# VHH binders against Tubulin glycylase 3B (TTLL3B): the designs that were tried, part 35

Target 1, 358 residues: Tubulin glycylase 3B (TTLL3B), of Drosophila melanogaster (Fruit fly) (q9vm92r272to629)
Amino acid sequence: LEERMAFIEDYQQTQARSLLLYVREHQPAELISENGTIFSTTLDFALGKVKKMVRHAEHYSLDDARIKPPTPAEIVENQTFMVQSTDVLKSNAKFKVSEKVMAEYARLAGLYLDQIESLRPDYRWDGSRNLWILKPGYQSRGIGIVIRSSLDDILQWTSNNQNKKYIVQKYIERPLLIYRTKFDIRQYMLLTITDTKVSIWTYRDCYLRFSSQEFTMDDLRESIHLTNNSVQKRYKNKTNRDSRLPKNNMWSLDQFKNYLRIMGAPDGSWSKTYNGFKQNLVAVVMASLDETELLQNAFELYGCDFMLDEHYNPILIEINSTPDLSPSTEITARICPMVLKDCIRVVVDLPKNPTAAT
Short names: E, the ipSAE of ESMFold2; O, the ipSAE of OpenDDE; V2, 0.75 times the mean of E and O plus 0.25 times the DockQ between their complexes.

## First folded at step 16 (VHH; framework vhh_4orz_3)

Design t02 (from t01 with S111T; at its last look DockQ between E and O 0.59; V2 from the best seeds 0.68)
Fold by ESMFold2, look of step 16:
Structure t02 (fold): chain B 358 residues (1-358), chain A 125 residues (1-125)
Amino acid sequence: as target 1 above (358 residues)
Amino acid sequence: EVQLVESGGGLVQAGGSLRLFCAASGFTFSDYAMHWLRQAPGKRREWVALITYSGETDYADSVKDRFTISRDNAKNTVSLQMNSLKPEDTAIYFCAAGPSWFDLSTGTWPTYDYWGQGTQVTVSS
C-alpha cells in the first residue's frame, strides 16, 4: 500500500513537471483559446506542486520519510489536476487566459523547472509524456519490459501480474539520437575484491547498440525503445532506414567518435563523457559496498549500459552481472575476446611481478 | 624472448621536440595496450600515455596536448611524439605492454606484462 501510494505521488509530481515543460516549450499563443476549457488553477496547482518539491529537496533532513495518505480534499484536488492536465497534454486542450497571463505562467514554469533540475539533475531527461518503464524483477535480457503512460494502465498492469514483481522506473524521454535512432553504449566494468583492497576497473573500449527502427514517442514498441541485443535480434531493420546507420546495429567507439567530429562536438567531448561513466560507476559500487561483506579473491565482470542525453551527458541505465560476451558482429568479435583476455591478465597477474620462470 | 626496445632519446633544448620509438618482438603485439612511462632522477616512475589494441589513447595531465602516442601493428612499433618539451620532462622513458583495464580506485594501471630498458631524454634549460 505504501509503495503504491508512493508511486502514485511520484507519478502526480511528474505530471506537474510534464505540464510545466509543455508550457515552457510552446509559444503562449499556441496554448490559449477564447473557447479554452482549462483554467489557470491547473497551472497554479502544477507550480505549487513543483515548489513543494523544491522545498522538500532543499530541506531533506527536516522532512518526514514516510508518505502520508492524502486528505479527501487533496484527493479531489489531485484528481481534478490529473484530468485537466491530461486534457492539455493528450488532447490539446487550451487554456482560457490572456496571452499576457500565459506568458507569465511560461516564465514561472521556466524558473521552477530550473530550480528543481538544479537539485535533481536527472529531471532534465523528462519530457511532457509522463512515461514509465515496467521491468520484471529478474531482468531477463529485456524480456517482458513494457512502457506505459497512463497511471491506471500501470496500476492495472502490476495488479494483473501479481505472480511476478515489476520494477517501475521513469522512462528517459530525451535521449541522444543518432540519425533519428535510439542507441545505448555497452561499457565493461570489472570488480576485484580482496580483504585488503577493492578495485573498480573500466575497460578502455566500448561499443554502441542501435534499435532497428526510428525513434518516436508516439509508438512504444520494444523494437524502437529497447536497444539490447536480445530484443533487437528478433527484428529486421526498416527498409528506408538511414543508410549511415550500421546494418548490424552496432558501432565501434571509433565510429562514434567520428560521428561526434562530424556533428561538431567540442574537442574532448568523449573524454568528458567517459569520465562521467567512471564517476557513475564508482558512485554505484561505493554505495553497494557500504551494505555488503567483502570476500577475498572475488571478481565479477559487468556489462554496464549507458545512454547519453542531448548534451552528451552519460545516463547509467543498467549494470548487468551476466553480460553476453558472444561475438555476434564484427564489433563484438573484436572487443568481447579482448575484454576476456585482459580480464584474465588483471585477475591472474595482479598480485605478481613478472619473473623469468619455466 | 620478449623484447621492448626504446630509441630516439637524447638531449634537446626547452621548447624542442623528440620522437621516441619502441620496437616489440616475441609476443602478439596487436593484442596489447601499449604505454609510455617515465622516471625522473630521484622520483618514482610515472605513467605518461596509453594506446589500446583498438587505437584509443589517453595521457597524463602533465603531457596532454604536447605528447602524441601512436602505434603501427604491421611493424610492431609504438611511438611517442614529444613537443614543447620542458626541463621537467627530463627522465628515462620506458615502453610497456599490458591490459586495457584501468583501475578507477587508485587511478593507476595494473601491472605491466612486459617492459623495456628505457631511453634517456634530457631537456636543457
Scores: ipSAE 0.580, ipTM 0.839, lowest interface PAE 1.0, mean pLDDT 82
Fold by OpenDDE, look of step 16:
Structure t02 (fold): chain B 358 residues (1-358), chain A 125 residues (1-125)
Amino acid sequence: as target 1 above (358 residues)
Amino acid sequence: EVQLVESGGGLVQAGGSLRLFCAASGFTFSDYAMHWLRQAPGKRREWVALITYSGETDYADSVKDRFTISRDNAKNTVSLQMNSLKPEDTAIYFCAAGPSWFDLSTGTWPTYDYWGQGTQVTVSS
């Protein structure tokens, strides 16, 4: 119940940001009408919500369990806001304000968004559609994953599937695309646990996975928005997809780096990305250490999936225990066996030569 | 028998260049990442460069943009082109074969299966 309430709040906050983002990204004249049905109070409400978010982020953890239940009045206000904001975002409802006033709201929207994004950089990846991805907790390979935008739909979905633990995650609406196609990077991580220490290992090689379809937010089908091979192997590549994309929907790291060169990416872009991998993985492992009973004298291999933003910052989207290491493509046929062999080498060689470290 | 034999070391003036070679035998070369390491007198051995089985490369910050590692799987060789050499680069350089796992805790590559005997590189001021 607490988790549900927290999610609802997060969804509503996201809605406020989405509305402000929408306002920021459009010309004031496009957002207004003399016959507009949305009033300035909706914008005021959105600004207020984001302002509160800024304050909380500055002074308190947004994840602070101290979230007070909303008052009845707040509930009504939130409901009204949700309806009105949805009308704007989904139905292109117009604001009944002057262009001058709308311009000011746009300015404020930009200001507040910049503030919150400075504190929560992950919010920059959000779009205006307030989409969420629902993942089964124990299932891998993209099975049972759905994307939803409606709060009611999400809540209904989770209610109907009570026997399945679902993870609800904000869908990244603004990922970096390659030739208008969604991709992620599979990075391998190895954890080794000895009596004395926990070690986090990153594999130097990785590979990219592509969707078989061009990316669009107007269609939320898995063929477009999921990149897992287990999902994509079921679909044919769209004929209008860029011919430079691989037929097997995978790139080696070398191919990706070549692409970066072709595109004129800044020097060090990959290094930045890779460093970001390391930082994110360390963070997530450290965050989990307190919650997980570690098995001594054990190792575990993980497949970590990352998307990139426009600045080549990695976004961790999933960590998979016992990742699929099947040689399903030429790319995986090479890297997967090597990863496994190298795991054995680390597990065997490290104990034998603990002092061989440089 | 597994062998890694380094060559190409020698004396060079600061600003000069050397190319080191390592010839591997006795194991499946293409299944290993190849590393160059170096050990200066009185200092700990330090990692210099890596090239994975796929050709992905990495370098220590101290040698970045000056050194280039490459491999030839057909010949079972790994090379290190060293440009703009500095006196600080003086060391015994070792070729090593190992996995492509990087230890984030130590910030290095602590595991190697095979080592060469090393080749001396001396950079004079």
Scores: ipSAE 0.839, ipTM 0.947, lowest interface PAE 0.4, mean pLDDT 92
ESMFold2 (binder alone), look of step 16: mean pLDDT 81; pTM 0.819

Design t03 (from t01 with S111A; at its last look DockQ between E and O 0.74; V2 from the best seeds 0.73)
Fold by OpenDDE, look of step 16:
Structure t03 (fold): chain B 358 residues (1-358), chain A 125 residues (1-125)
Amino acid sequence: as target 1 above (358 residues)
Amino acid sequence: EVQLVESGGGLVQAGGSLRLFCAASGFTFSDYAMHWLRQAPGKRREWVALITYSGETDYADSVKDRFTISRDNAKNTVSLQMNSLKPEDTAIYFCAAGPSWFDLSTGTWPAYDYWGQGTQVTVSS
């Protein structure tokens, strides 16, 4: 119940940001009408909500237990806002305000969004559609994953599937695309646990996975939005997809680097990305250490999936404790066996040569 | 028998260049990442460069943009082109074979299966 309430709040906050983002990204004249049905109070509400978010981020943890349940009045206000904001975002409802007033709202929207994004950089990846991805907690390989935008749909989905533990995550609406196609990077991580030490290892080689379809937010089908090979192998590549994309929907790291060169990416872009992998993985592992009983004298291999933003910052989207290591493509046929061999080498060789100077 | 034999070391003036070679035998070369490490007198051995089985490379910050690691799987060799050499580059340089795992805890590549005997590189001021 608490988790549900927290999600609802998060969804509503996201809606407020989405509305402000929408306002920021459009010309004031495009947002207004003399016969507009949306009033300035909706914008005021959105601004207020984001302002509160800023304050909480500055002074309080978002997970602060001090978060109070909404009052009945707040519930009504939230409901009204959700209806009106949805009307704007989904039905292109117009605001009944002057252009001058709308311009001011746009300015404020930008200001508040910048503030919150400075505190929560992950919010920059959000779009205006307030989409969420629902993942079964016990399943891997994209099985049972759905993307939804409606709060009611999400809540209904979780209610109808009570026997299944679902993880609800904000869907990244603004990922970096390659030739208008969604991709992620599979990075391997190895954890080794000894009596005295926990070590986090990253594999130097990685590979990219592509969707078989061009990316679009107007169609939420898995063929477009999921990049897992287990999902994509079921679909044919769209004929209108860029011919430079691989038929097997995978790139090696070298191929990706070549792409970066072709595109004129800044020097060090990959280095930045890779460093980001390391930082994110360490953070996640450290965050989980308190919650996880460590098995002594063991190792675990993980497949970590990352998306990139426009600045080549990695976004961790999933960690798989049992990654698919099947040689499904020429790319995986090479890297997967090597990863496994190298795992053994680390686990076996490192203990034999603990004093190997580096 | 597994062997890694380094060559190409010697005396060079500051600003000069050297190319080191490592010839590998006795194991499946193409299945290993190859590393160069170095040890200066009185200092700890430090990692210099890596090239994975796929050709991905990495370098220590101290040698970045000056050194280039390459490999020839057909010849079972790994090379280190060293340009713009500095006196601080003086060390015994070792070739090593190992996995492509990077230890985030130590910030280095501590796992190696095979080592060479090393070759001396001396850079004079």
Scores: ipSAE 0.828, ipTM 0.941, lowest interface PAE 0.4, mean pLDDT 92
Fold by ESMFold2, look of step 16:
Structure t03 (fold): chain B 358 residues (1-358), chain A 125 residues (1-125)
Amino acid sequence: as target 1 above (358 residues)
Amino acid sequence: EVQLVESGGGLVQAGGSLRLFCAASGFTFSDYAMHWLRQAPGKRREWVALITYSGETDYADSVKDRFTISRDNAKNTVSLQMNSLKPEDTAIYFCAAGPSWFDLSTGTWPAYDYWGQGTQVTVSS
């Protein structure tokens, strides 16, 4: 119950941000009508919700409080907000306010969004659709993953699939695209644990995985949105797909670097991206070590999945503890065996030259 | 018998250029990341450059934009083009082979599987 209530609150907070993003992205005149059905109180509620999120982030709750049940008044306010905001976002309903008033709301929306995005930089990746990805808790390799926008659909889905626990995560609505197509980057990571230290290793090669279809938020099919190979191998590429995209839906790192050159990406863009991979992985491992009992004299190989934003900043999506290393394309036929061979070299040979270590 | 044999060292004027070569035999060259390292008199050996099995390159800050590493898998060779040489580049240069994993915890490469004997580079002031 507590997890369900926490998700409902998170969804409602995201709806408030989604509404403010929608307002920021449109001219005030586009949002209003003399015959509009949406009250300014809906905007007041969204602004208030985001302001509360800013205060919480700046002041840090002394108690990591469990979600408390809403009061009856809060239930009514939340329900009213959800209905009216959904009408705006999904049905293009208009506000019944003057253009001057709407312009002031747009200014405030920008201000509050800038504040929360400064405290939570990952919010810059959100759009106005309030999309969520539902993943089975067991390692599914993309099987059973769905994307939903409706709170009721999400709650119904969890009720219909109680046999396994689903993880519900906010979907990244603003990924970098290549030729209008979504991709991710598979980066391998190795943890080695000895009596004296824990070492975090990154592999100095990686590869890109593309969806078979052009990206759109209007169609939530897995062939568009789930870039892992186990999903995409079941689909044929769209016939009008850009011919510069790989038919096997994979690029080597060299192909990606060539693309960056052709597109005129700033000098050092890949180096900055790769440094971001390293920083993200160190941070996640360090946070996990505080919560995990480690086996001594062990090693663990991980498959790490990243997306990029439009500025080539990395977005860590997933760390897979049982990565598939079976070759399936000419790209994976080279890198996957090499990752394993080099892993053995590191694990077996680590103490061979102490003067080269550290 | 595994061998890495460096060549191309010598004496050069400051501001000049030199190209080092490393010939590999006795192992599957195309599977290894190849490195150049150097050791100046009285100093510890320092890493200079890398080229992975897939052609990804990286350089120490002290040589970035002046040195270029390349490999030829058909000839089992790696080379280091050194431009704008400085007296501080004077060292014995070593070729080494190793895995493509990088240790984020220490900011170093793992122990190298194979080493060459080195070639002397002397840059006159």
Scores: ipSAE 0.633, ipTM 0.868, lowest interface PAE 0.8, mean pLDDT 83
ESMFold2 (binder alone), look of step 16: mean pLDDT 80; pTM 0.805

## First folded at step 17 (VHH; framework vhh_4orz_3)

Design ctl2 (from s01 with Y53Q W101Q L104Q; at its last look DockQ between E and O 0.01; V2 from the best seeds 0.00; counts 0 for: pae O 11.5 > 2, placed apart)
Fold by OpenDDE, look of step 17:
Structure ctl2 (fold): chain B 358 residues (1-358), chain A 125 residues (1-125)
Amino acid sequence: as target 1 above (358 residues)
Amino acid sequence: EVQLVESGGGLVQAGGSLRLFCAASGFTFSDYAMHWLRQAPGKRREWVALITQSGETDYADSVKDRFTISRDNAKNTVSLQMNSLKPEDTAIYFCAAGPSQFDQSTGTYPSYDYWGQGTQVTVSS
């Protein structure tokens, strides 16, 4: 119940940001109409919501324990806002305000978004569609993944599948693209537990997976938005996709580094990304330790999927406890055996010889 | 050749039941989420139900608790059990293979990979 409430709050906050983002990214004249059905109160509400977010982020830890049930009045207000904002974002409803007034709201939207994004950089990855991805907790390879935009739909979906643990995550609407194509990075992580000591090992090598299609938010097909090989192997590469992309939809780390050089990425961009991997993974593991009984003399290999933002910051999107290590491509045929070999070195050889190569 | 063939449609009285079937061939059935859609006269095509590769189901609000979608991967079939039928359920019902992604803005899934020809369901008052 608490999780549900937290999600609802998060969804509503996201909606407010999404509306403001929409306003910021469009010309005022495009957003208004003399016959508009949306009033300035909707914008006021959105601004207020984001302002509260800013205050909360500045003064309070984002702890779910502090989430209070909304009052009846708040419920109504939120509901009204959701309807109105949805009309704008999904049905292209127009504001009944002057262009001058709209321009001011756009200015304010920019201001408040900048403030919250400074405190929560991850919000920069959000778009105006307020999309969420629902993943079954027990499955991998993109099976059973659903993308939804409606709060009600999301809640209903999870309710209908109570016997199944679902993970609800904000869909990244503004990812870094390579040649207008979505990609993620598969990073391997080995977790070892010995004598109540948890060790996290990150593999030095990784690879990129590409969508077979050019990225667009106008089409939410899995062929466009999911990068897993299990999904993409079912699709042919489109002819309009950039020819510089690999036919097998995978890059090695070296190929990626080469791309970074070609693009003129700042020196150390990869190092930054890689360090980001470690930081994110440590954080996730630490967070999970409170919930998990530690088994002595245990190890587990994880496949961790990351997206990147425009500054090459990694965004953790998925952790798989049983990653597919099949040689499905030339890239995986090379890296997967190496990963396994090195895992054995860490788990078996290292305890016997602390100076053993890992 | 990819084929989706619907069957089981017909005339039924209000309150009655029908079971629709869709037989799929020519593609890896188990790799796809399966959908039922319907199109009433003079109306746009409407999404009705989804069953994912793993068997998770979703329904349009209008048919929730009345319709049940199921699949048999061994037989490459998807079914739609329709109970408590209403005149408003009158439509051509289509089976489709496609993504498990729903676009709320359009009220349907953005695209489907494969379509059937449809089967007529008529519910009389």
Scores: ipSAE 0.005, ipTM 0.224, lowest interface PAE 11.5, mean pLDDT 87
Fold by ESMFold2, look of step 17:
Structure ctl2 (fold): chain B 358 residues (1-358), chain A 125 residues (1-125)
Amino acid sequence: as target 1 above (358 residues)
Amino acid sequence: EVQLVESGGGLVQAGGSLRLFCAASGFTFSDYAMHWLRQAPGKRREWVALITQSGETDYADSVKDRFTISRDNAKNTVSLQMNSLKPEDTAIYFCAAGPSQFDQSTGTYPSYDYWGQGTQVTVSS
């Protein structure tokens, strides 16, 4: 119950931010009508939600992170808000307020969105669509993953599939696109565990995986949105696709670096991104070690999937403990065997490299 | 017989430049990431720069924007252009071949299959 209630609260908070983003993205005159059906109290509710989120983020503690059940009055207010905001976001319903009042709401929306995004930078990846990705049980390899926008649909989906444990995560609505096409980056990580320490090794080479289709939020098909090879190998590329995109839907790191140069990315953009990969992976590993028993004298290779935002900041999507290393393109035919060879070199040569390191 | 032979070291005034070279033989040079490391008197070896098989470079913060690593796979050489030298750059500089492209983020120093004998760089004020 607590997990379900926590998700409902997350969804409602996201809806409030989505409404304020929508208001910020439009001119006030576009949002109003004298025959409008949407009350200004809907905007007051959204602003209040975000103000509360700002207050909690400024004073965050472990105890404050727990979700408390809403009162009956709060349930009714949330339900009314959800209906009204959905009409605005999905049906272009108009507010019944003056243009001056709407302009003040737009100013406040911008102010509070800027505040929460400065405190929670990951919120900058959200858009106005309130999309969520539903992943079935342990390591699905893309099978059974769906993207949904409606709270009722999400709750119904999980209810209809209670025997499967689904993970519900916020979908990244603002990914970096290359020639209007979504991609991710496969980064390898090796974890080695000895009796005295855990060593985290990140591979310096990587590759990009592209969708076969042009990116759009208006169509939630897997062929557009799930860039992993097991999904995309079942689809053919869009006709009239940008010719600069790879026919096999894969770029080497060198090809991506050339793209960054052509687009005028600042010098050192890849180095900054790669350091971000390392920071994200160290943080996840350290958090996981607190929760688990270490197996002495062990190693494990992981396939880590990243996206980038429009400022080239890394977004860690997934860490796969059993990555597929079979070659699927000339790029993976080169990289995958070399990763395996280098794993053996690191593992075999660790005792032969005695240094004073602690 | 595997060899990594450094050259180009010497004495230089602060603010000056040197270019170090490392000639490789006896192994498949193109399979290795090439590194420069240095060891100042009384200190442990520290990593300076890296160039991968594909030409990707990375540098320690202390030398970034002053040093440039490059490689020539046709000649089996790697070089380090050192500009704006400071007295704290004084060290023995080593060329090393790392068989793995893994970059260690915590724990032990990276493993290297082959090391050079080193070349002395001395920067006087």
Scores: ipSAE 0.015, ipTM 0.440, lowest interface PAE 6.4, mean pLDDT 80
ESMFold2 (binder alone), look of step 17: mean pLDDT 81; pTM 0.812

